# VHH binders against Mitochondrial amidoxime reducing component 2 (Mtarc2): the designs that were tried, part 4

Target 1, 303 residues: Mitochondrial amidoxime reducing component 2 (Mtarc2), of Mus musculus (Mouse) (q922q1)
Amino acid sequence: GTVAWRRTRPRRRRQLQQVGTVSKVWIYPIKSCKGVSVCETECTDMGLRCGKVRDRFWMVVKEDGHMVTARQEPRLVLVSITLENNYLTLEAPGMEQIVLPIKLPSSNKIHNCRLFGLDIKGRDCGDEVAQWFTNYLKTQAYRLVQFDTSMKGRTTKKLYPSESYLQNYEVAYPDCSPVHLISEASLVDLNTRLKKKVKMEYFRPNIVVSGCEAFEEDTWDELLIGDVEMKRVLSCPRCVLTTVDPDTGIIDRKEPLETLKSYRLCDPSVKSIYQSSPLFGMYFSVEKLGSLRVGDPVYRMVD

## First folded at step 4 (VHH; framework vhh_lunsekimig_d3)

Design u4 (from b2 with A33H)
Fold by ESMFold2-Fast, scan of step 4:
Structure u4 (fold): chain B 303 residues (1-303), chain A 121 residues (1-121)
Amino acid sequence: as target 1 above (303 residues)
Amino acid sequence: EVQLVESGGGVVQPGGSLRLSCAASGFTFSDYHLYWYRQAAGIERELIASITSGGDTNYVDSVKGRFTISRDNSENTMYLQMNSLRAEDTGLYYCAAGTYDWETGEYFDYWGQGTLVTVSS
């Protein structure tokens, strides 16, 4: 396949306004499984990379190639991943740990997979890890697939037919965009409205920003963090997947989603995009590749 | 109750034409992206044509210029017009519909039962 690359932005000498500080960085190697906190990351045009591990470059699928998420199998959020030089180590309640190589033989079978009505390929990770997921989930036969950069990425313009809201980029297995960002202040605000407090892991962001006001991230269009330039794609609409408790794997189906709906619905002018979904967090594309780390200042780029 | 029902398959000679139909019920058809997949004996299922809810079409290289996907939202039906058929087009053809409802957080992914197309001389 081919990958679309975005290397530089026009207007290199734009003014910078500091809006916050990076407080946490998460990589989620396997879709719906537990994230790994890192101190530093590279940002590629297809998302975050730490060493040889890339964000959402692995996915659990049914035998027919259809994606499996925590919506269908909530216990996927309990699968923990340890990063090793050339291997991922997977652990889950009631399971023996399993080690899988990050680099797969080229002879491994390529599956045709489906995510949100879009096609994408994945290279089979082998029978051993397939049986591990099948034994863990206990509902049907599953396989694990891995994206590689020789494959054609997915364009998310098909999820949103308006070109004005989606930039030219490709992703592997993320829902929408290469980078997902939320502020600590927004989570604090939400928790003032909830009887049972939720933590950031319910929302699965790549980057957490501190030092700004609640929902201030909703106003950010272009960011510089470390060496990386990012551009707004859209607000993150929230779904029932946010009601899965990351510590228990139990899906509530109501909170925090019902509370978010009480005050975080979109303006009528953009209802055709978001419908009645509440908005919490921001999606960004990567315009200039580079590295960023926890503690980096977050700047808005202004003309 | 959601259903996708394929029709129009059959036996045809090389160079011939067939039109497949996929009739949908039980969901808001106009909101969905629609797909035709093909599965040949001993080969994995592959996407051959797609049409988005907005009408944008895409085709695998082997069928470009020969196949045309279309949708009729008033009839809740999707079509695949197949022209200049080749022996390689033989297979089981599946229709599929998919969309992500941001409001409910549900991904809706529906499949038909398949219809057989045989191109033989």
Scores: ipSAE 0.005, ipTM 0.215, lowest interface PAE 9.8, mean pLDDT 84

Design u40 (from b2 with A97R)
Fold by ESMFold2-Fast, scan of step 4:
Structure u40 (fold): chain B 303 residues (1-303), chain A 121 residues (1-121)
Amino acid sequence: as target 1 above (303 residues)
Amino acid sequence: EVQLVESGGGVVQPGGSLRLSCAASGFTFSDYALYWYRQAAGIERELIASITSGGDTNYVDSVKGRFTISRDNSENTMYLQMNSLRAEDTGLYYCARGTYDWETGEYFDYWGQGTLVTVSS
């Protein structure tokens, strides 16, 4: 459930400084598939939740359990998802719609899956949706799996073993953290450097913030948005997946990634985390669960 | 401290075999995915093989069927068995432990020093 704001009063009270306003909120139920814009969301320790639908709690896998992303199958970005109380409705170009129940039978097989070199489990979503993805992508046999909270997620220690200072959290199928945030101003700045403009959906953030300066989000450590307290994890490193056009499903392989590499590479001191990947957007963990909505002020918490 | 130490490189004839080893220390070996990268002269370092904590393996197309990655959790060691070696397999081979590489979609955060493999007649 939603956790009401009950600020513990530390011996020194934190100051709230407004740094922006929430302009958009997206959840992405299935990894690499199209996001769903929502006006309000609950934030849990494992990420955004709208009713029974959780951010990146489903993913497409090969029959051997290896993850499939838009890197291998760019047309996954064209799969649209409609949220219903107990169901997801999936649509894609050239396909009849399919309805997927959110609650799966306990008798459904649990697969051992692999996600970015780490093991994670997923419950099979059934033959009907597996055949739907197989027919849509037309390259191999695919299955859809769903995480549940009784399964073990990927821990901070396994995701970032060299970064012992990071708070302890778990993720299911998100890349690295429960919440991903980008400012509108950062996208505007990037677009001043691009011949062909890109939209926010290339980068798949959960929360978009307006009213700040470009890359100001790189400096935010602790945020209060609505009832939710978030703490900075790391900058978001970008890969070739950001070159997939979310409207066409065509992978460019060069832009906007090459332009980002020209000015957004990390400091040498943190190269063990980010390598040669450019940084665009911020990862946050959820420190206090609650609800947030489009139009909410974004506050930085300072001591 | 975390350490990865490669060994087993050398000079072999085309069609020959080598086994590379990566000895790991300073962490709980069984908890991590591990990787072999290769760097040829004048070419950027590329991921060639990976093994998850659960033992699942992956390979680039150029080495599939010829190379086998494996791990021994009791010895804290990862191996790369290289068969039917070709001149194009020449390069420095690096062992790595998991942090996400956004270019390749694979993890590494610690690197070994590398071991040289030369395939020549």
Scores: ipSAE 0.000, ipTM 0.184, lowest interface PAE 12.6, mean pLDDT 85

Design u42 (from b2 with G98P)
Fold by ESMFold2-Fast, scan of step 4:
Structure u42 (fold): chain B 303 residues (1-303), chain A 121 residues (1-121)
Amino acid sequence: as target 1 above (303 residues)
Amino acid sequence: EVQLVESGGGVVQPGGSLRLSCAASGFTFSDYALYWYRQAAGIERELIASITSGGDTNYVDSVKGRFTISRDNSENTMYLQMNSLRAEDTGLYYCAAPTYDWETGEYFDYWGQGTLVTVSS
């Protein structure tokens, strides 16, 4: 059956226009680590959930609580994750695999962490996995932390204090929104401009849409996919993370970022949001919770 | 080199007014959203007002209708006009251009040194 959103209001009548089809769905349990392709997912107000596993609900931190991402440690993109009912199994080159319980003891310490200058809490995942990441990265002592929904997420007001028009939402460890979407056509367009082709995993989207024109997703303001209603937040600004090869963990630092900057910079009117970052993909919030699956039609909701 | 310098703080009686200024050097204000933060004793630094490059403003509820943020891009200066001041407005006031470098993914914030506002009799 349909899940009622607790703040549901009488819905304005909308016409549905099909704009594409869901071609792929990824969940990324640990920030900067390899994604897991799934056939179906729940969308919650804080992002995708597959069983007990939630998108970007784990994060590698330094001992002082500052986040660590593939921008600083590119080899994090090589950490692969297998989803099991009550556990994550982690693998990485040169490492023995490690099993991480999804449910942590309540006695585990809560750390004060920082992401992009904002404070957020995380529960310590224990010494065994901390030592595993420390041994893998080899540069300093690291820990893994886990968010839970009893903790306060980063709010829209903290993420975008100048953007009062944005709807209320919270995120744990994603950069800025619950859902990240890119079209296949946009990737194809980018690749026509590159000597070395890049694949979708460079950009780490949750949802990939096929059957539309390049950059058509930039125009989508309200979407219905499966049971899920999503509303545009902002365009996705890109950083040096996009130059990390997800198969090798080697950071190029130039492409595809230089090419994106040549044609995907924002209009001057929104430079206060995006600065000089090129735009590739779209961020959405979840307005109506539900499930979606690969093969679902993607509808734009229009008046 | 980027520098932000606040001025205009001081001691004022309840119900009084102060105008804070933040002057920038080493970058152009017109390209950036700009922020005023307040840090009271024992409390984490709090965003109280912001202004976008286009002039749109936002305020925390406790200062709405009392404080006005503005910018003068030709003088590379931002202001906070503070009216009807209350004891709870006491604190260090910081101007900031807090951001993260999307290109490198690293934290950076351009902060001023802070200016003290004390509301007391």
Scores: ipSAE 0.000, ipTM 0.290, lowest interface PAE 11.1, mean pLDDT 85

Design u43 (from b2 with W102F)
Fold by ESMFold2-Fast, scan of step 4:
Structure u43 (fold): chain B 303 residues (1-303), chain A 121 residues (1-121)
Amino acid sequence: as target 1 above (303 residues)
Amino acid sequence: EVQLVESGGGVVQPGGSLRLSCAASGFTFSDYALYWYRQAAGIERELIASITSGGDTNYVDSVKGRFTISRDNSENTMYLQMNSLRAEDTGLYYCAAGTYDFETGEYFDYWGQGTLVTVSS
């Protein structure tokens, strides 16, 4: 359904201040695998959707249901995904192409999975794609699972049990929020501090904004982009997954993370949330569903 | 050598009270958020209460106002004070210490052995 009825009271009138322009939009169907650049997307309460394909609605798991990410298997970043109406086509170095139907038989087994210390369900995508990932990664047996909206997502109360003030929402397999946004200026700033330049794909944002100053996105609390209203959740803390080169699948473990730690650590007042992780990018929840496009102005909503 | 040891469980009548304790060793207790989980018959293990390293608390709606979580960093011990106990509070109560390690992108949970609480006549 719609999120309009979920608001508890009418919004105060807002002035719109343009803060930038959407320069790029990415959807990442499978956790840790390559993103797909799109010219437009729908934003739902659980994140971006292009046709039937949803952001981070698939993930690779071990046979025991524990999630697998590029931290354990850096070569996952080399898995390319092509979006078709009812299918995903997967490609990876040294592998034959495989086609995965988006709609799975209801008879497919539902696995109990574990993701960031939380239980979450996933429907098995079948033996063929499981064998494909197992043959690609060559370290142990893997399976692919798919979330569907009949399953219970991870709630804000479970994601942040100590942070009761946060917006009430659910996510499937994303780390912590429906939408992840970074500005081009922030990446340019970071690259001035690095010997080897990194590109936006190291950080895996859904939305990239141009035309603002470096780290200006850290100050944005409520945004209007196209038809979509978004509300700030948290700054995006960065981990060792940030050091995986998206072109080679090699994990550096040092850069750009060491450089980010030199100047992007959190204020002591929020150390309970972020610990020693550096902050780069912003997490948002979707307050009003709608569509947005590359080239759309980004407005901050202010009183 | 991480260890969490629960105590204080037992049999109590409806409307009664119990205090659970969780004694921790082998890690820097004050750095961790701490949790009480309950596993009842026919229900998945659920988070009942949490307390951050800074002392902020959160509760599941069914126990709010009846249960109180607290911690004593000097004694490496966490508590759950349970008042106005109901039959549906019956279950195994687990303490857990957890942190999301943003540097590695992994969640670390340390679990206790569990202590049984039975609310009956």
Scores: ipSAE 0.000, ipTM 0.243, lowest interface PAE 12.0, mean pLDDT 85

Design u44 (from b2 with W102Y)
Fold by ESMFold2-Fast, scan of step 4:
Structure u44 (fold): chain B 303 residues (1-303), chain A 121 residues (1-121)
Amino acid sequence: as target 1 above (303 residues)
Amino acid sequence: EVQLVESGGGVVQPGGSLRLSCAASGFTFSDYALYWYRQAAGIERELIASITSGGDTNYVDSVKGRFTISRDNSENTMYLQMNSLRAEDTGLYYCAAGTYDYETGEYFDYWGQGTLVTVSS
């Protein structure tokens, strides 16, 4: 007998090209609250993890389970978080500090929550921290909820139902993706167009990259950083929440958003995704789990 | 305020067809992306079809080629034409309307009450 003829194509060779260096890493335990700068992190399929603390695994909600953002409560950006082995310590202007256990309060009730029109569950963190946020914000009753990996996250199909080409992933309380990345050069470029300079914390990235050209990150499809492989999801669309000063909690409503709109609107071919939102920064999914640290080279993988 | 009202559900035999309608009021219909979700017993609610404000359509693989989503902005109505129905298509069908509010950074997500489709032999 004979073997059937097969058409085979040569395997495409992968190339690593260094495009920059990691200059800063932030983890944001509680959605909309202040970030924690770390020297190194693990990247899981659902985002960054430092020790027992995961990125955006806690969220402030209204009593009806709807998420709270800096648009409604700009002073959330002033809540600072200190990481201790088994606890988060929360501080805010005019408040006594409160200590929150990292361990899931497994005996507490589960809330049905909503983020950007999608259903997601959260475990209630108890009356003490709920009253702390309620007393700090002073507008209505709030609760804090914690995600657990046994809960179902928000999937790519639900986040981007019209974009069937996107890779599969899940997120808890992050807006759209496991990892958010911006370059220093992009911030420098934006600041050349602003009367009042803004800092990276306005944009809340997980990873900041130095050593590249402005908006070069818009072209990066697959990255290797440390042990971690990441794949591009989409550009990060920006809204009025970008105008909240992270040092004062005051919402400007104009800048840097109006300046971003003047030169960072999307190409007409992708208007169905981004509409009229300006684009600043990149969303990535984690394809290979591992660790990365400040000072690591950032490589683009080209196939 | 905002209402989405589904109609057109019912009992149909395998291989049959149904047309679902979603009548909208209380918002500027033409600005919104529109969606059909399906909730089957013991299964999570699943997005099955979408249509953008510009008319671009997308379908989950299990219904592609059998279902057609459309919109009529003059009548404030969205449709789902369902052909070659299978037992696994049985469920509550929900229409939804959503858009990204760039000013607030939120998706506005309006839901109908659902209409039941039963495919039985």
Scores: ipSAE 0.000, ipTM 0.238, lowest interface PAE 11.9, mean pLDDT 85

Design u48 (from b2 with A33Y S53Y)
Fold by ESMFold2-Fast, scan of step 4:
Structure u48 (fold): chain B 303 residues (1-303), chain A 121 residues (1-121)
Amino acid sequence: as target 1 above (303 residues)
Amino acid sequence: EVQLVESGGGVVQPGGSLRLSCAASGFTFSDYYLYWYRQAAGIERELIASITYGGDTNYVDSVKGRFTISRDNSENTMYLQMNSLRAEDTGLYYCAAGTYDWETGEYFDYWGQGTLVTVSS
């Protein structure tokens, strides 16, 4: 629709080719913690939003503001989150549940945080939830911070300084882009090469697509899903975090990463971007905000 | 009801050939990834060959150039053509059909019962 576009913003593509169907949608409120499966989501310029809950708008940090991920604390993948209208309910092995308000604690102090060498701010979520994470992880004192939409996100110019052709966007605590997409067929292909099978939750995508061939998502430049238009940013490079079992919290350090390296390394022409990291999944920016649902057809937009 | 049945195993001399077949009943192959596994005495079951629903094939190094996996979706049957057989190819050969189950969030396989291949003089 015209209502979703500014008067001077024309529709870019008119020809649509169906390439698949949305089979699953996940939102991950807290970085490194379990995802929540949803049947419908809004896509904003900064990523998925279900009601008041935004994708990767909370993050666990050390007292010095440095991010904590499943690389340092693999048991973070076992923290489950239940969405309620105004609250998140957190559960983890050996812990009593805790209820966290979704509303920004605007009177609390702001921490200066650091993610992958970039500065980003976060609002402190209070002593109760900080003590809950500290008691769960048992290694150091931890805090939880929440991103505020009035804060400055990490921009494409800072994330990819050598890639001046990339569209402008900002992210809070997601690694690289607002939306992360993988196809079912790509996971099935990977599992044909593994002795011990892995599930999609190892890779933490927002959107899973069915009905295409393995790695066809690598070729998708512009997509229409529901009301949402998305544009390809980059392939998703994988690191040791993909070796954490989402059911046990145990880090393997080898598989599926070694198998991915055997056949999913980048073409030499793009080695400056990806180096020696294997590629699995696609990063997208949101070009037209809107809603999408499980069961929606996925279209490529061409000419 | 649902099963995979292997056939074509037997005794063959080194350098010989065998063609294994795997027929499915109770389900259709169309969107399944198909596999051949080998179990030798005292060794864990090994994936030796696979074929995707799009027809792309993968082999372990020890059988590359000697074995060929293929599928016939219209006959609901998969094949393994084995050439230049060696003593170390001796073992039970299992076919399997696998897919990812989105309802349970788990990968699952249908397995055959195995067929014996013996390479000896």
Scores: ipSAE 0.000, ipTM 0.214, lowest interface PAE 15.8, mean pLDDT 84

Design u5 (from b2 with T52W)
Fold by ESMFold2-Fast, scan of step 4:
Structure u5 (fold): chain B 303 residues (1-303), chain A 121 residues (1-121)
Amino acid sequence: as target 1 above (303 residues)
Amino acid sequence: EVQLVESGGGVVQPGGSLRLSCAASGFTFSDYALYWYRQAAGIERELIASIWSGGDTNYVDSVKGRFTISRDNSENTMYLQMNSLRAEDTGLYYCAAGTYDWETGEYFDYWGQGTLVTVSS
């Protein structure tokens, strides 16, 4: 018999509309620890990468593999990270500096870990850094684990089992998506409603956009930034982690969360996704890999 | 001592029913979201059902209409009623307690040891 070959359909033509400019780019190598401001980054399908350092590819765990975040240990936000080609350098109040190699021996134990009810593996970063976190936090024994690209990430279907329309992607240790984006104008708007101003670091975005109106990012479906194409996943729901002061490590438990709840709750039609969490910022997946930098125009792709 | 203990697992024929229980000690359920996870041989553990402190429930598509999660805060127990069981439902069933809501930020702080459910063909 004869078989008809299916050819790849041409990509839809799209208009590019500039909606803003990239004002800041942050990578957060270790979940809940300080971000590192960078002038340029590569975007992979699993998130931002600067050299060998990947966004949220490390996390602190309890000995049994359960994740630890700034909700349980607010002082994690005070752990600062310096990026070097093959190493991370960690600093924290009252601690001696420690240097962590990015490439780990294959003989290091793989732990079964748990994030938001999903199993995920992590390779042990060694006793020295485990003792460093244990001595810093002083509450119990901790370890640091690193995601390996040979491991299976958390899939969209596991993260959002009721949302079949979402594009397929995987994440390691980020909460829900490869990329977080917030506009400067949205932060300015929030601060007009707060007695004590907060800075962008409370919300831990990867990409900050300037030159748009407040909450305009809520309307962006598909973006082109530099060489990178990104597609909207969901709005970013906020929890008590956003009440941790990134300069002091003190958890307020109320602001800015209570103010966000006063005007940023979701429409009832999507309550199954967001519950009673206020929405601030956007989650994106990476559809076309490439590089982007501070100063790049942000384009919305429209039909 | 904080503990979650599952019970009610066993062997059942396809089309049969089973009820799992999860009893907590050392803490009170009332403020916690409660979860059932399933781990099949050679497959990663998956969340199959959840129930929030206010009573809202969620299910993975493969069990919707067949499984029912419920909680009894006064008895500090939760249940999973499993109906119309299939061979694919075979696995270790784990209960967990924590907060999977963005208001509290507490995520799966406590786990049970698991109970085995075998659906024989």
Scores: ipSAE 0.006, ipTM 0.286, lowest interface PAE 10.2, mean pLDDT 85

Design u51 (from b2 with A33S D101Y)
Fold by ESMFold2-Fast, scan of step 4:
Structure u51 (fold): chain B 303 residues (1-303), chain A 121 residues (1-121)
Amino acid sequence: as target 1 above (303 residues)
Amino acid sequence: EVQLVESGGGVVQPGGSLRLSCAASGFTFSDYSLYWYRQAAGIERELIASITSGGDTNYVDSVKGRFTISRDNSENTMYLQMNSLRAEDTGLYYCAAGTYYWETGEYFDYWGQGTLVTVSS
């Protein structure tokens, strides 16, 4: 498999250059819902895992199986999640708390879902949580689905059919990659250009790095953080979802996107990948599984 | 009204050839990446070939060297030339047109109804 291929890569002399320090780690169990700050995490082939909870392994769908994101339903960013041993506890403005078991009966229906033009399966999380989301969003009938290890993820060839050089990996419901990383310095730089400051949660990274210069993460090819080795996939192109205020659920539709477009557009040579989207943050695949924590040094692996 | 219409499917002997066509209307065809998907019985729908708006092509390993995807922007038509057909190539072939506008967070994809290709055993 991809994991076996990555782990069997021939040993090279690796010089480690420290480029920063991990300042924050977030896991986002449900696509578009609020992230959970954690002090430490495991990194798997398919992204971050804290206990039994995995990054973007749950997704809200319409009854026809199409994904729902904060673009259609900005108030999804206000759904807060508390991690418990075998349960997720969901809270949202105006709603009673609901408790969702992480392990679902295998008899629960598997839905055929659709995510960015790709087919992906999801196991139904039950009528109680479906009604909870339907009552919260108030626009139409919704369901919650969960990915499990018996299902096939979206592969690199399906995600980036024009980019045959990319390393093989699979993702469940994340947009593009297992790991999403941004530096504090890049956010500080962006905020010097904005009338109203934005916080890191607008951009939903898994890992935040401090101690580097603005946009240095754009140059990082291979990283070692804690026990984890990760490799650059692509830059993160940004869309109108970044204009949703994570504290209010209000979608601005203009900022910070217009400001990012003024100085963060891609080189014309890679316009086929990024179109007219501004670039902010980096996507990584996990090459060697392990654990990492807040406070860990971030090393670039160089020849 | 957006529409993708596949044609060219049928029954062929192993080693034979077929040319699938996908005629598009209702959108700016030249701006879109175009795809051929295959749905075989009991198997999930899989991407077998793609062509970008710039003409770059990609193929799943099992069809490399045998299938050729092409596009004619003046006729709003995409093609799949299938040579040296095998029993495993049997399935419903769907054309699709997609673009991801990162600016809007929307992925627009348009799908045809599918055309059946049967390679007799």
Scores: ipSAE 0.006, ipTM 0.237, lowest interface PAE 10.1, mean pLDDT 85

Design u6 (from b2 with T52R)
Fold by ESMFold2-Fast, scan of step 4:
Structure u6 (fold): chain B 303 residues (1-303), chain A 121 residues (1-121)
Amino acid sequence: as target 1 above (303 residues)
Amino acid sequence: EVQLVESGGGVVQPGGSLRLSCAASGFTFSDYALYWYRQAAGIERELIASIRSGGDTNYVDSVKGRFTISRDNSENTMYLQMNSLRAEDTGLYYCAAGTYDWETGEYFDYWGQGTLVTVSS
């Protein structure tokens, strides 16, 4: 007889293979500014959240709304952020502290901003913090804007038009993905090739994994860490920002980027994504929201 | 001067075929992802087909199996072979080439001016 094929197939339980352990977690509230080390975090569909503070939900812009990064203003990497329940406290060399409320009045102006060729909105954080950044950087007038969850983020469709098979997600001010992960072993490998050693902070990952082999993270498709399921988006292409020393704010423009280019360029088949940028670290989307902590095992999910 | 110029549009009967071409000048295709977008009356412009530098292709469901995107990097030209055309395929067809310059942090996209395809009996 005829077999009925019009039923939902039961899914196999996926196997977990431990590939490492979470050794460090960083959240970066303001794009290009110093990261904050945390012991635990929530992962939302738009990235890490620690209490009321979300990863890369603030951005420095020019008066015209165009993004400013450490490419133009390397000293942004020296801006330290302290997390308080309802406030961010900002510090920088030669500056008095400024306190910024996390919740802004709805009456604050919304700016049209530009980030990697895409339009995105941001709510003005006020004249005091704008003047603080302007006085710190000393080159032109700047403003600080904050993303609001009522605003539309940058979608996968707009970020990667040729990659419509990727999971549908949105980001605020991160370059292209909710979560950025690097292994300690990959940094150790890079440092064997460098005359002057670099720290993980040059590369600004959210999650650092120990206990795996160098560049093993390049092979990880689906991860479970704590309660969080993550799926590979793409490799992290590196630019001149990686040559900014996070302790001095001095941009080298050559290393470690030239060394990365000597052995970490992409295959020609994906050159339309990565161009001549070397690959170091992995971008992930969040498929199942939850919490993760330093010390958590990192599992690959396999069928 | 950077230009993308589409050709091959026209009027065709339902079930017919057309081949669209997109020729680039002022830049080289080989480092770019290439796209065909369609804009029909009263409908938002939509991505219908894409091809990566290595040749991997993707299509919107409504054209899958009927349309084929291809690239010729030596001729600096992209094509859209359109078969089994339907009235719903009527619209302006735009070619585009896009990439990220990770050194500058800018997404670069170049657009053609559009070519009209009308499926009508």
Scores: ipSAE 0.012, ipTM 0.523, lowest interface PAE 8.0, mean pLDDT 87

